# VH-VL binders against q9syd8: the designs that were tried, part 5

Target 1, 210 residues: q9syd8
Amino acid sequence: MSSIVEHVVLFKLNDDDVDSGKINSMVNGINELVNLDQVLHLYCGSIHRLITTTASDFTHVLHSRYRSKEDLNAYAIHPDHVRVVKESESIREDIMAVDWIAEQAPEALAPPLGSIGKITLLKLKENVMEEAKLEIMEVMKEKFEGIDQITVGENFSPGRSKDFSIGSISYFRDLGEIEAVDDQMKLQNDKIRDYVDDTIVVEFNVPSSS

## First folded at step 4 (VH-VL; framework fv_rocatinlimab)

Design a37
Fold by ESMFold2-Fast, scan of step 4:
Structure a37 (fold): chain C 210 residues (1-210), chain A 124 residues (1-124), chain B 107 residues (1-107)
Amino acid sequence: as target 1 above (210 residues)
Amino acid sequence: QITLKESGPTLVKPKQTLTLTCTFSGFSLSTSGVGVGWIRQPPGKALEWLAVIYWDDDKLYSPSLKSRLTITKDTSKNQVVLTMTNMDPVDTATYYCAHRTYYEGSGSYLFDYWGQGTLVTVSS
Amino acid sequence: EIVLTQSPGTLSLSPGERATLSCRASQSVSSSYLAWYQQKPGQAPRLLIYGASSRATGIPDRFSGSGSGTDFTLTISRLEPEDFAVYYCQQYGSYPTFGGGTKVEIK
């Protein structure tokens, strides 16, 4: 079984008209990083829907995939990435990152063009035991009809995650398929309610053209 | 090892322009991921970041002070120069220059080595 | 602008005691982007902790950092005479900002 590393970053960027050119430049610069040898998949774009919120009103999302933690680290220190991080400082108000290992890679590493990505991040209550964490992740791994792909895992980068410790990303063919599983998602949330202190849910559109 | 030293006038009159020079050794400002910034501290008050210049000549300024600040570098001389216009007594502070570098574990840039600072007094 | 509030303003302790210093952010800050500095009179700030919990080069193990979200703590497990100084927290995830400082003074 071939595993991959999932990397999710949520940004709160300055949405000022004066800064819109800088935001576009940053997003374009990040998306060019998909050409690095270490990167299996990378997309950065605006958040379409932030269903729940914490202290940060995130505006943009990055999702990328790597063969290993070593490749993620090589990406992080790559001069092109280092430059993009520097150029983003003037427009970054907040940032968080969640990284996990997907024990079984999706069949297609690049999500379908025109699909909808959905990220769910969980902040667990204090003193949740390892057995309960495994149960939570098993519940979240359920692949309902309409889901093109899904991965779930425990965050291995605790310093960057604002205490969110479980991450999930799923891709749907369209918004109607997300709506079709809404009741099933509610039942899923009910099963884990007693363990969860906070939740962030992000939806974003994968462009129809590259 | 990395060292930085501030130099410039210790006394500036109101409305004048302040020019400070940071001279450094132990690193090159042509190295990817490296910058030099300026931070000030009024007597008895908190530290306040002013500006930074990076290896690729990209510059970042404190938004509240941006209209008054210019930062430049001379890589061959290992120097970074800060210019601040229209000085006021409230600008009296110790001015520091500091090495800034990308820290891979944090995914961002951090000030790790600082100069000794130079006190600039603004008075008539 | 992220505002960092440090408390207490002054902490009066004796050598050998434990010091606990607080830094509270106006909004959630990734712990990867929180640092602590020590400043002695007439000297430049010295980096102690970065990424909320990682000690900088040459910093003794009696210094430790912790926290996440909006609440961060610097702990000095057993104060030495040279530890009486002003301590500042800093966030560096966006435009860098510093807290107002906590002065650790001899009781």
Scores: ipSAE 0.556, ipTM 0.800, lowest interface PAE 1.8, mean pLDDT 89

Design a38
Fold by ESMFold2-Fast, scan of step 4:
Structure a38 (fold): chain C 210 residues (1-210), chain A 124 residues (1-124), chain B 107 residues (1-107)
Amino acid sequence: as target 1 above (210 residues)
Amino acid sequence: QITLKESGPTLVKPKQTLTLTCTFSGFSLSTSGVGVGWIRQPPGKALEWLAVIYWDDDKLYSPSLKSRLTITKDTSKNQVVLTMTNMDPVDTATYYCAHRTYYEGSGSYLFDYWGQGTLVTVSS
Amino acid sequence: EIVLTQSPGTLSLSPGERATLSCRASQSVSSSYLAWYQQKPGQAPRLLIYGASSRATGIPDRFSGSGSGTDFTLTISRLEPEDFAVYYCQQYGSRLTFGGGTKVEIK
């Protein structure tokens, strides 16, 4: 595939009745959506690590992939997805979504089982020029040795993103690989610091099997 | 055209149970992605959501009022019924029922069409 | 829970003037989950704006919504006689809550 659409959703879920199992039911319901014709990849699970200063303390993440914006839209209005959105209302304290086009699709659309996913969302300062946005995305696209795959792009769904305009997702073989590139990531962040107003970083575990 | 209309008693005594019926047309409550909710408005005050029922009989209640509320539906009659126990003068309000549906652009559900409302006064 | 504060409580204007209404959230709300309703005396609320800036079907273009984070605005560019009403904001991302309302009345 030449390009794909990336879809990231961050949820803050709170179940006042811990015995209801509503959170697990919602997560399972979302993961069943991977079977829809429009979906190339989909996974929903708990957040392992969250770094943010101003955003909600998000608890769960969804990452999914589509051939096109049209397929993303077809997924969004699909009865099964519409049902899952309804199921989340009683336990959803906060939500945001970021969508971008990955101009070059990863070689494998399904991330490696047992890997660690890392999502970085950037809220840019006012008056950042389009040329500077392209430079920021080029910096973010750098594929360090421990990264299995990475995509970066500008959000095309501004109404859902809490003003976060650049999204990135990368997958690492394990936590050790993330730690191995920590210094390189800090240097990367330093290169774009003057353009960034806020950042959200999410890490989550990809199950070993299903 | 979506139309909803509330019906029920206009006067209720303190400690009694209020039962309101919403009768609708122009949609089916068996259609995926559709629900009907209840919202109230005390005279001169803000709107307050009470409850919603969805096509699959799933129900959601205002947390502060949950113990007093029951919502049910009869899809064959195009009706949704709200029951509220232990009425108090502070529950005096205009009660509305409203159509609720999924809006893809928002990724969530919205109340887009409302009934005319029915004023319920709670007094001795 | 998220609390929505609307200001001013009452806005007194003449037909032809611009109305600007504020809705402030106690914590950040996604723009996708902010709506505005219009309510005329004796009538049900009518959906005007959803997703902070999208007009509902049949809503005139003089109505516009904007804002993000905690600060949202409803603007009526040129008041018509039929626009004098109470306006409510609502967030629908984290349960359902409504603001206290802003009454737009004739001077």
Scores: ipSAE 0.537, ipTM 0.785, lowest interface PAE 2.0, mean pLDDT 89

Design a4
Fold by ESMFold2-Fast, scan of step 4:
Structure a4 (fold): chain C 210 residues (1-210), chain A 124 residues (1-124), chain B 107 residues (1-107)
Amino acid sequence: as target 1 above (210 residues)
Amino acid sequence: QITLKESGPTLVKPKQTLTLTCTFSGFSLSTSGVGVGWIRQPPGKALEWLAVIYWDDDKLYSPSLKSRLTITKDTSKNQVVLTMTNMDPVDTATYYCAHRTYYEGEGSYLFDYWGQGTLVTVSS
Amino acid sequence: EIVLTQSPGTLSLSPGERATLSCRASQSVSSSYLAWYQQKPGQAPRLLIYGASSRATGIPDRFSGSGSGTDFTLTISRLEPEDFAVYYCQQYGSSPTFGGGTKVEIK
C-alpha cells in the first residue's frame, strides 16, 4: 500500500596489503545498522556475480529500505553510520549509490532468507525523454514467474550514481529461478536497448540465517 | 567561525624528527563526524595528504609515509600534533592542518577549512 | 592509488574571458567525491566546489563544476582579477588524492 525508499550502494574494496579483517569489520559494522529505528531492511555482503560494460569491478553491495527520504537521511547522519563510513575510507577504492522510490512496497519488507538478490542499474543515453523513461520502468517492472519481489524506479540522488538513472532490485528463491527467467530478461533488455548507454547487473546471496 | 593555525620549528636537520602542532577554534574534536588532518606542499608542487585523526581517536595515514608518521590529539587544548621521523631535504614543504567533516548529503568526509600553513625547511 | 591528472598545466587568459580546467582520474570516481580548491600565492587552499558541482559557502556563481566518471571540469564563466590563481582537483571517495594543479595566469 505504502511506498518505500530503496537504497543501493556498490563498493569496490581493496584489502590486499592488510589482512581481511578490515573488510569483515566494515561489512559487520554496516549490517549492525539494521537495528536502527529508521531502517526497514538492510543487508551488506559480497557480490556473487557482476556484469558490466564500463563500470568498476565492484566487490560488495548494500541494499536497504526506509519508509521515507527523511528516514534515509536520519540513517545517513546517524553516529553509527558516520563511524562506519569513516572506518571504511582506507579500504574503499570506489563507491556509487542509487536511490529510488518504490511506489508499492513489497508485502515482506525483508527479503526471504536464502534468496538471491539481483540489482540492475541503467545509464540512459543523452536526451531520453521523460515519457520514454516511464516506458522503460514499466518494462522493467514485469514480474516473471519465479520472482519473489521486484521494485523499479528513477534515481533521486544523481550526484552519487555515476550517471546511472534507473534502478531495479529483484529477489529470487534460488539460482535456478534466476536461470529460468534468463531468456525473458534478454528479451526485456532488447525492448529498451535503444535507450541504454550502459548497464550494471549485480547478483548476491541473502544469508540463510538472520 | 572555524580557524586553524600551525606551529613548530621552521628549520630541521636531516634525520631529525619534526613535531608540528595545529591549534584550532570554532569546533570540538569530540563532535561526531569531525576530524583534523595534515597536508603538505613542497615549493612549487602539488598537495599531498599525510594523516588524519577523528573525534573517536581513530587515525588514518598516507600508506607511503605511515611508518614515519604519528598523529595525536588533545581535545581539551583544541590541538592536534603530527610527528614525522627521519626528515630528509625532500620533506621541505609548507605543512597545513585542515578541518575534516562528514557531509551528510554525500556520505563522505571532506577538508573544508585550512590553516595558513607553516614552511619547514630541511637542511644541514 | 587514484591518480588525478589536470590540464592544461598553465592557462593564460585576460579578465572577462571564460576558463575551462580539466581533471582526469585514473579510474572512475563518483561525482559526490570530487572537489576543487583555489590557491593564491602565499595562501592556503580554499574550497570552491565539492561533490563535483556544489559550490562551497561564499563562492560566486561564476564558478561551476561538472563531470562524472573519469572526466571532470571546473569552469569560470567570466574571469575577475582575483581569480588568477592555481586550481587543484581532489578526490575523497578513498584516501585523499590531489591533482597536479592548473595555473590560471593573466596574459
Scores: ipSAE 0.477, ipTM 0.752, lowest interface PAE 2.1, mean pLDDT 88

Design a40
Fold by ESMFold2-Fast, scan of step 4:
Structure a40 (fold): chain C 210 residues (1-210), chain A 124 residues (1-124), chain B 107 residues (1-107)
Amino acid sequence: as target 1 above (210 residues)
Amino acid sequence: QITLKESGPTLVKPKQTLTLTCTFSGFSLSTYGVGVGWIRQPPGKALEWLAVIYWDDDKLYSPSLKSRLTITKDTSKNQVVLTMTNMDPVDTATYYCAHRTYYEGSGSYLFDYWGQGTLVTVSS
Amino acid sequence: EIVLTQSPGTLSLSPGERATLSCRASQSVSSSYLAWYQQKPGQAPRLLIYGASSRATGIPDRFSGSGSGTDFTLTISRLEPEDFAVYYCQQYGSSPTFGGGTKVEIK
């Protein structure tokens, strides 16, 4: 019932010293932030699949969840987060972030281990009206069979998003489930195609320990 | 409240090493999210970032100049020192030190307060 | 390395006129990581705008920033005598780089 804040960051990382493990150190440092009191869920890892019309060749993704915008802000200024931002600067070629409010929180705030995350970010054409935005988000909220959870919303952090204004994240039990909805997703994209200037689709694996 | 001031030689000969000191007040370089960096500006040219040092002694250098630069701090004295080796006449510039801090609205670090600068001329 | 190109190199204007300064990036830059500085002769740069559009403390509202992707603009709505200076854009989403500057000079 209660709403949550979704936070998605896409990174393009370049580690000139492959043997140093700088990217792994940064990713591990980010993942330790899940232990902060403000954080309901946080995971950072490599992108398995990236589809975009014009966006940067992003390599890594961060997905995190907060009870409120106030908690997201407290996380952003937390010393541990501030340190991680500084450490990532030397290997970061590009970065963007999209934040939205999910009016209906998923039943499980932490996605299942071994699940597949799928993020869709939309950059809308200049003259799309508010009613059309609401229709687009309703289309994107459709929970096909095989989707464990899904949230969709309008970005409230326009300065960080490279003009991408709608975000969505869904989790699937495994790759078979995500493949099963591929045709439905294509039809969904066709419904909104006339309003969309650019799309970023990111897929990533949530690790499993067995 | 935040102030920074550069000091060091105003004249350096080619192939010598330049050493500049930034002395600051109004903040501590032990504070989380705080750094001090160096930026230079040749006469009539654009600003060029050189190096930065952070509260945790982490250091970041301009990729093109990294082999020539060393940045260190003395937190107890409120000082940051930059050394630059093998000086050349093209390195003639006004050298600035500046406070760097995390800006939450941007999600990144920004130079917000600068020293007055010190002109360093490289000439034989 | 991200290269920032500013245009025009020089704007010759009179007090009361509107100034529009351009900054173009060699690759897309998040608006959150674009800043503008003002520098007067013999002085240190002064932060004007950060995050492409947020005014720094004490900066008059005649200064505004806008833009996204590769194209950013600084606008001074009505030039005051003290606004004649050189203006630099800077990106800070990666290793910091500065544009070549635009000089706003009195006509």
Scores: ipSAE 0.407, ipTM 0.722, lowest interface PAE 3.0, mean pLDDT 88

Design a41
Fold by ESMFold2-Fast, scan of step 4:
Parts: C-alpha cells; sequence; structure tokens
Structure a41 (fold): chain C 210 residues (1-210), chain A 124 residues (1-124), chain B 107 residues (1-107)
C-alpha cells in the first residue's frame, strides 16, 4: 500500500490577553492551509494534555499529512504558509517539529470528528543501535483495541526536533478509549524504558464539526 | 549568486537625515518568503538590527528606533531604501543590508547573505 | 527585548585547539531561533549556524552548535588559521538581537 508523510509541530505561544488576537489569527491561518493541493490532512489547535519533564510548556499542536517529502517541502515554501510564519513570529516563544514516513497509510486520512489525538515523541539515549531503534518502533506500532489509527516512524528532519528521533500519532474515539489502554501503554513504556532519555506526550481534541 | 551592495553618503552632519540604498542581484523581492533588512555596527561594537521589508511590502522596525526609520522598496529596480532621521554622532556605524529568507529547517526567517557594508560617519 | 550575553569576551588559543563559545539569553529562546555568525576584520558577518545546531551551506563540519533555553554554545573542534575572528550569536524569534561578540585570537 501507499505511504504518507506525517508532520507534527509543537508550539509554545504567548498566552497573554494582549496577544489573544494574534494567536487566533495564527491558528486560523494555519488551518486554512488544509485547502492547499499538497495537503492531505491538516489541523492546528490547542493542546489538551502535555506530559514532559524537560521540554517547553507547549500550548498548541499542528498535525498534517502529505503524499511525499516533496509535497511537504512544497507546503513549507508555499506563499500562504510563509506568510503565516512571518505574521506569527512575535508570538512563537518555542517550536519543534518531527517528521516521519508512515509506511502504510491509515484507511481514512482525516481522523474521525470528535476523536482525541495522541502524539508521543521519544528522545533516545546515546549509542542506541539501529536494531534496537527498529524494535522500539515495532513496540510502538502495536494497535490496541480502541485505537482508530496509529502511525510510527523515525524522524527525518533532525534540525527542528530537539533531538527527539521517533514520533508516533494515534487517534482514539474518546477519552474513555484512552483510559482503557492505559495499562497496556504502561507495559509498552516499560519495554522501551532502558533506551529512552526523554518523552513528550501530547493529547488534543479533534473538533466535532468543521 | 546573491549579492547586495549599500550606497549613500559616507559623512552626515548631526540632525541631518541619512538615506541609504541597497541594490541587489540574484533574487527578486517579489518572491514569497523573501525580505531585505538593514543592520548596523558601530566601530568595535555589536550588530544592531534596524528594519526589514518583505515581498508583500510588510515592514518591521527596531522598537527603540522606529520613530526615526523608514524602509521602502522598488521591486523593479532591485532596490531597498532606508531613511533615518535626526542623525547623531552615536549613529556612526557600518550599515549593512542583508537578504532575509524563510528557512524550512528553522521554521523562521534568517539573514543569510550580507552586503559589504558602508561606513557612515556623523560629525560636524 | 531579549539580551544575549556572550562569554568570554576574548578567547586566546593556538591553531589545532578547541574553542568553546557561550551565549546566554536573558529569557528563554527557542533553539529554532538561535544563529551564530563569524566576522573577520573589514568583512561582513557570515552565517555559520542556524536553529542552534544546523550548519549553513558551505560551513565546515568543525563548526557545531548546541544548547536550548537560555544557554547556547558554539564549538570549533580544531581551530584553523582562518577561524580567528569575532563570533556573534543572534536570536531571531521576535525582533532580532545580537550578542556582544567573542573574539577568538591567536595566543
Amino acid sequence: as target 1 above (210 residues)
Amino acid sequence: QITLKESGPTLVKPKQTLTLTCTFSGFSLSTSGVGVGWIRQPPGKALEWLAVIYWDDDKRYSPSLKSRLTITKDTSKNQVVLTMTNMDPVDTATYYCAHRTYYEGSGSYLFDYWGQGTLVTVSS
Amino acid sequence: EIVLTQSPGTLSLSPGERATLSCRASQSVSSSYLAWYQQKPGQAPRLLIYGASSRATGIPDRFSGSGSGTDFTLTISRLEPEDFAVYYCQQYGSSPTFGGGTKVEIK
């Protein structure tokens, strides 16, 4: 089957009332980019839950999908995208991005309306070998009951990732489904714990309407 | 292939207005994601950003100097002009113009190519 | 306004030695928005590093950048004669500001 490119960006935006109009303008501007020919799926919104020990207190997330790295590149340099980046420069306190190839595309490229997105980013310890890295990704690809879709891969854009090298995104029907897999997720984390230096976990809500 | 060159007076009297022109080649200021900025450096001191103008005619100025600065462009001539009013001896510096462009790897805009600079001395 | 403080002001070393230059920000700066420039006497600044750790086109691999938050470092692993220059850090996440510079000079 066909592969897709996953693109995840985490933003720390100013949360002052003075900057509220700029945050809304940025989020709306980014979400309008879903209409570009290169974009298969795109959503930008606030983070519902963030778990990290060392990373910034990220406030917003972008998840988008592309047919190829070339389409991701075309999106990145698109006039509408570079304008949004320019206009939001003053409110972006911190940013990181992780990109990976999902070898098998999900059946539905657009996640279900009203679902919960969960992103997991891993920073591996020094000297983790390629074989161990493949094993880690295989562990993370396990699709537990209640997961609507999941993709996992190695980051191919190291300059923006703050040394996080493995990314994963999964979508759940609701919060109850996430809670239902909590014990399985803990066992999964235990299997890879000895290889991992740091983890970022982000949860966000997919709107119930357009 | 990208080159920029500053031109203008090398000597300005106190309280006069300075006008500098940046003439460039190897890129167009009609290209999305492209801008041209001005940076100065007093002898032996740090670099200080002054202003930038983008392809869409959006203009940004140093907050501390904004009341004294005007930046304009003539896309057909490949030129950007900086005007600075009420010059003072402390404004003596080498003035640079620089190409500012969106870098995918950074997710932001960077000054990547600079002109040779022109020394402007403010003296009576 | 974000103030960048570079240290040391002057670093005296011999060719072949390692240079480590510090840039400290008055408030947190995204690693995505930190750059390093090299300036030789009578010349314009030259972009070396962007995004705290990415080398610009044509920059030798002996130059490397690292850091996050408020503390950033430029390392030159083995100094060559042409590397003796002044180095400036810059944040470009908002209104751009530059550090005061570190002069790397021959011992």
Scores: ipSAE 0.505, ipTM 0.798, lowest interface PAE 2.4, mean pLDDT 89

Design a42
Fold by ESMFold2-Fast, scan of step 4:
Structure a42 (fold): chain C 210 residues (1-210), chain A 124 residues (1-124), chain B 107 residues (1-107)
Amino acid sequence: as target 1 above (210 residues)
Amino acid sequence: QITLKESGPTLVKPKQTLTLTCTFSGFSLSTSGVGVGWIRQPPGKALEWLALIYWDDDKRYSPSLKSRLTITKDTSKNQVVLTMTNMDPVDTATYYCAHRTYYEGSGSYLFDYWGQGTLVTVSS
Amino acid sequence: EIVLTQSPGTLSLSPGERATLSCRASQSVSSSYLAWYQQKPGQAPRLLIYGASSRATGIPDRFSGSGSGTDFTLTISRLEPEDFAVYYCQQYGSSPTFGGGTKVEIK
């Protein structure tokens, strides 16, 4: 595959004891959608680590992959997906979504089992030029040793992103690999600091079994 | 093109039951993500949502009016029917039916195409 | 239920002026599921904006929406004669509720 569509959703779900069964139902319902023909990869689960200063205290993440924007749309309006959205309304305090085109698809569309996913979302300052956006994305695309896969792109769904316009997702084999590249990631952040108004960083664990 | 049209009595006596029918074309209520809702507007006042029926026959009602409302569909006839019991003069309003869809696959109660509305007057 | 409060109740302006309409929610609106509708006398409402900031099909560029959480704004950059109408906000993250409306009228 040359290009794919990346879809990232962050959820703030209610933490009440009464809502815990609904949270599990939502997460399980979403994860069953990986079996739809339009879906190349899909995982929904708890956020392990969230770094943000202004955004909601998000609790859960969805990452999914599609051949095209048409397939993403087909997934979105699919009766099984719509049912999960409908049934989860009462527990959903906040939500945002960022969608981008990854020009180069990873070799494996499903991230490694037991890996750690890291999502970085950027809200850019006003008047950042197109040339600067391309530079930011090139900086973010650098694949250091320890990164199993990475994609970066500009959001094409502005109505749902809370003004976050650049998304990135990386997968690491384990926590040790993330720690090994921490200094390189800090230097990367320094290179783009002048263009960025806000950042959301999410880490989550990919289950070790199906 | 999507069109909807409301039909039913324009005059109802207090304590009677109102039955309104929405007849539509240009879409099917068997299509995933599609629904038909009812919204009313008393003269000079705000819009108030009443009920929604989804393609899968799942139903939603305004919490304050739920005990008085029933929504049903006949997919083969392209019709949705709303009944409202125990009518009162304060229920005098223009009643609209409207098409519901998921824009970008999100949104539960977004109404993009509306019928012309039918004024129902409740008086002795 | 989420109560939506629109302000001002009436906005008196001349063609060519900028209109700014506010919609404030009693609690956070999930997913920024907030829409704006335009209604002219004797007509059904017309969807303008959904998802707080996305224009519906066929809606002119002069209409824009913004906001998140509890505070939302509809802006009409340069009023045309056809824009004098009542505007309603609606949240649709759960059981839908509408604001009381803002009437934009000719001065």
Scores: ipSAE 0.007, ipTM 0.511, lowest interface PAE 9.4, mean pLDDT 86

Design a46
Fold by ESMFold2-Fast, scan of step 4:
Structure a46 (fold): chain C 210 residues (1-210), chain A 125 residues (1-125), chain B 107 residues (1-107)
Amino acid sequence: as target 1 above (210 residues)
Amino acid sequence: QITLKESGPTLVKPKQTLTLTCTFSGFSLSTSGVGVGWIRQPPGKALEWLAVIYWDDDKLYSPSLKSRLTITKDTSKNQVVLTMTNMDPVDTATYYCAHETYVYESGDTYYFDLWGQGTLVTVSS
Amino acid sequence: EIVLTQSPGTLSLSPGERATLSCRASQSVSSSYLAWYQQKPGQAPRLLIYGASSRATGIPDRFSGSGSGTDFTLTISRLEPEDFAVYYCQQYGSSPTFGGGTKVEIK
């Protein structure tokens, strides 16, 4: 079974009038990186819904997929990517990244057009043992009716994750399907609540055309 | 136009603590994805990384020297300060501070693209 | 820690010749995490290459990097007088470490 690397970045961008052109330039520049040989899937866009008690009010999300950590790193240091990073420094008020290995790749690496992505990031309480982490990830991997695809894993890039150590991304065909699983997700959260110190939930829309 | 400049004592006695300041311009440590590191080079020897601090106050230290090193920043003054305890003659070196743009997506420390001129610190009685 | 071994320690060449510098890692290093620096006497190091093969801003195209795994190479296609210097490789896939350097000197 083939594995892939999941890469999630959350940005808090300065949305002042003087920076609106820079935000568009950054988002467009990042989305053009989907054409790099190392990238299996990449999308950058605005956050539709954010649930967090942290100080950061993230505005934009990046989700991308790679065959390996080597491909993710080749993307990260690629001159086109480095250029976008450097040119957007002034508008990035805050940023975090979480990377994990999905041991079973989704059948379709590019999520369906018009689908809704949902990212869940967990900050665990101190001294949660490895066995408990595996149990948490098993709970989070539950693929309810209405979920088109889901991956879950432990973050392997701890320096940029603000101590969030478990990441999950799922895709739903539409908003109705995501709403239909809300009760099941609440029960799922209850099962792991004793281990979790903080949670970030992000929802975003995948464009319907291209 | 990015510039960095190291300052501090040029002579330190054995067992004392070294404090070095890096003052910079042309960028801010309030900007996401920016870091400042310290690297040293003993006369005629290879470069050795010491520490780095990022805009979000995340800090990384050389594992072999971690117990002796502290790195802090003052973003309002555009300064990064490194302290190193229990100095020894073998710590005699040119100390550099350097700018690095953290490419956030990889989660690892990166290369140092712009360097200060360096300051020679001699440890002797 | 990952140890980087550079060879040769000294490379004696004439202007116009090709220089090939080796950097070997004690453990596999992703090509994404290797840089090369040039240092002239009394000066700070200057970044030449990052990610094993990407030239830094302002670096002439006669400098090129290649390699993967444990074996990396810096090539200077035709040495100019200003290229006689010490060259260091650096990995940044873990705590950064530098090689011992290769001195490129006039024959």
Scores: ipSAE 0.016, ipTM 0.528, lowest interface PAE 6.4, mean pLDDT 85

Design a47
Fold by ESMFold2-Fast, scan of step 4:
Structure a47 (fold): chain C 210 residues (1-210), chain A 124 residues (1-124), chain B 107 residues (1-107)
Amino acid sequence: as target 1 above (210 residues)
Amino acid sequence: QITLKESGPTLVKPKQTLTLTCTFSGFSLSTSGVGVGWIRQPPGKALEWLAVIYWDDDKLYSPSLKSRLTITKDTSKNQVVLTMTNMDPVDTATYYCAHRTYEYVTGSYTFDYWGQGTLVTVSS
Amino acid sequence: EIVLTQSPGTLSLSPGERATLSCRASQSVSSSYLAWYQQKPGQAPRLLIYGASSRATGIPDRFSGSGSGTDFTLTISRLEPEDFAVYYCQQYGSSPTFGGGTKVEIK
């Protein structure tokens, strides 16, 4: 399988004019970008569950996929994307992004309709060695029964990531599948706890139809 | 090379309307990802953002001053105009216009080049 | 609105010394949306750092930015005479706001 680039953005959106429709306009505008030639997959929506100790109370998530860093860059500077970024300035209270290379692409680039996405971002402790980072990523790559797909990698966009350096995204067919692996994922997290300074976990629902 | 220059009255009476013009060169306000903003600084105080206008004619205003501000552009003249109604002595400040551009490395917009500023004094 | 608090208000140093300037946000700010400006008397602000740590075009490498979340720092490793000025931080992730400034003055 060819490698792909994973792009995750977490937004804290706040609109003091609740009737302006700006949040919905931003989300719809971003989702329209899935039609760009450089984009293999893109979805933006509300966060269903957020677990973090120090990060912002993020409200929305974007997950997108690209063939290469060059395609991600072409998306980033595309006039349609540049316009959406501009139009969301007034409602954008906080933002972060984590980008990684998935060495093995999932068989299906678009997650199943109605699936649950789960993103895990790790901020590592000072002085974690490269060998330990590789071990952490191997632990996180473990594909338990119930996981439809998973990718893990080291962030290559340090200026946007609030010092989070490891990213992971997995998709589950439904909430029951994610609950079934909860104990295994807790044990997985315990294996790496001594290396981790902070964790962000985001869960979101993929619509059954768009 | 990007350059901007502010022009307008240096003295305004209370309750009058201020009109300032920013004339620029070295870029086009028809280029995607480009805008021009206005920022002011009262003597001895912090910088305060007022408004911005973008290549597609979208406009953003400081929430606290929104009712008093209007920003427009004339791309053929390379000019951006700011009007501010009901001037008060507290509005005495140096007014700057600045180039705003999308920075793809950070995925955000920044003010990178500023005009020299024009001091506007509001007094009777 | 996000309030940025800069400290110290005034920093008195000699040429050759290291300057460390702090900017604290009232709530978390993405490092992508934090900038630093230098302003000399009678002059417009000059962009020094954007994205918390990226130097703007033409800015000497003695200037560096760091930080994330609510705590950001501008460091000038060895002050030159031309560096005595007022420094402002700015967040631009929402409606842009500026800090109150830190004046770096000669001892």
Scores: ipSAE 0.257, ipTM 0.656, lowest interface PAE 3.4, mean pLDDT 88

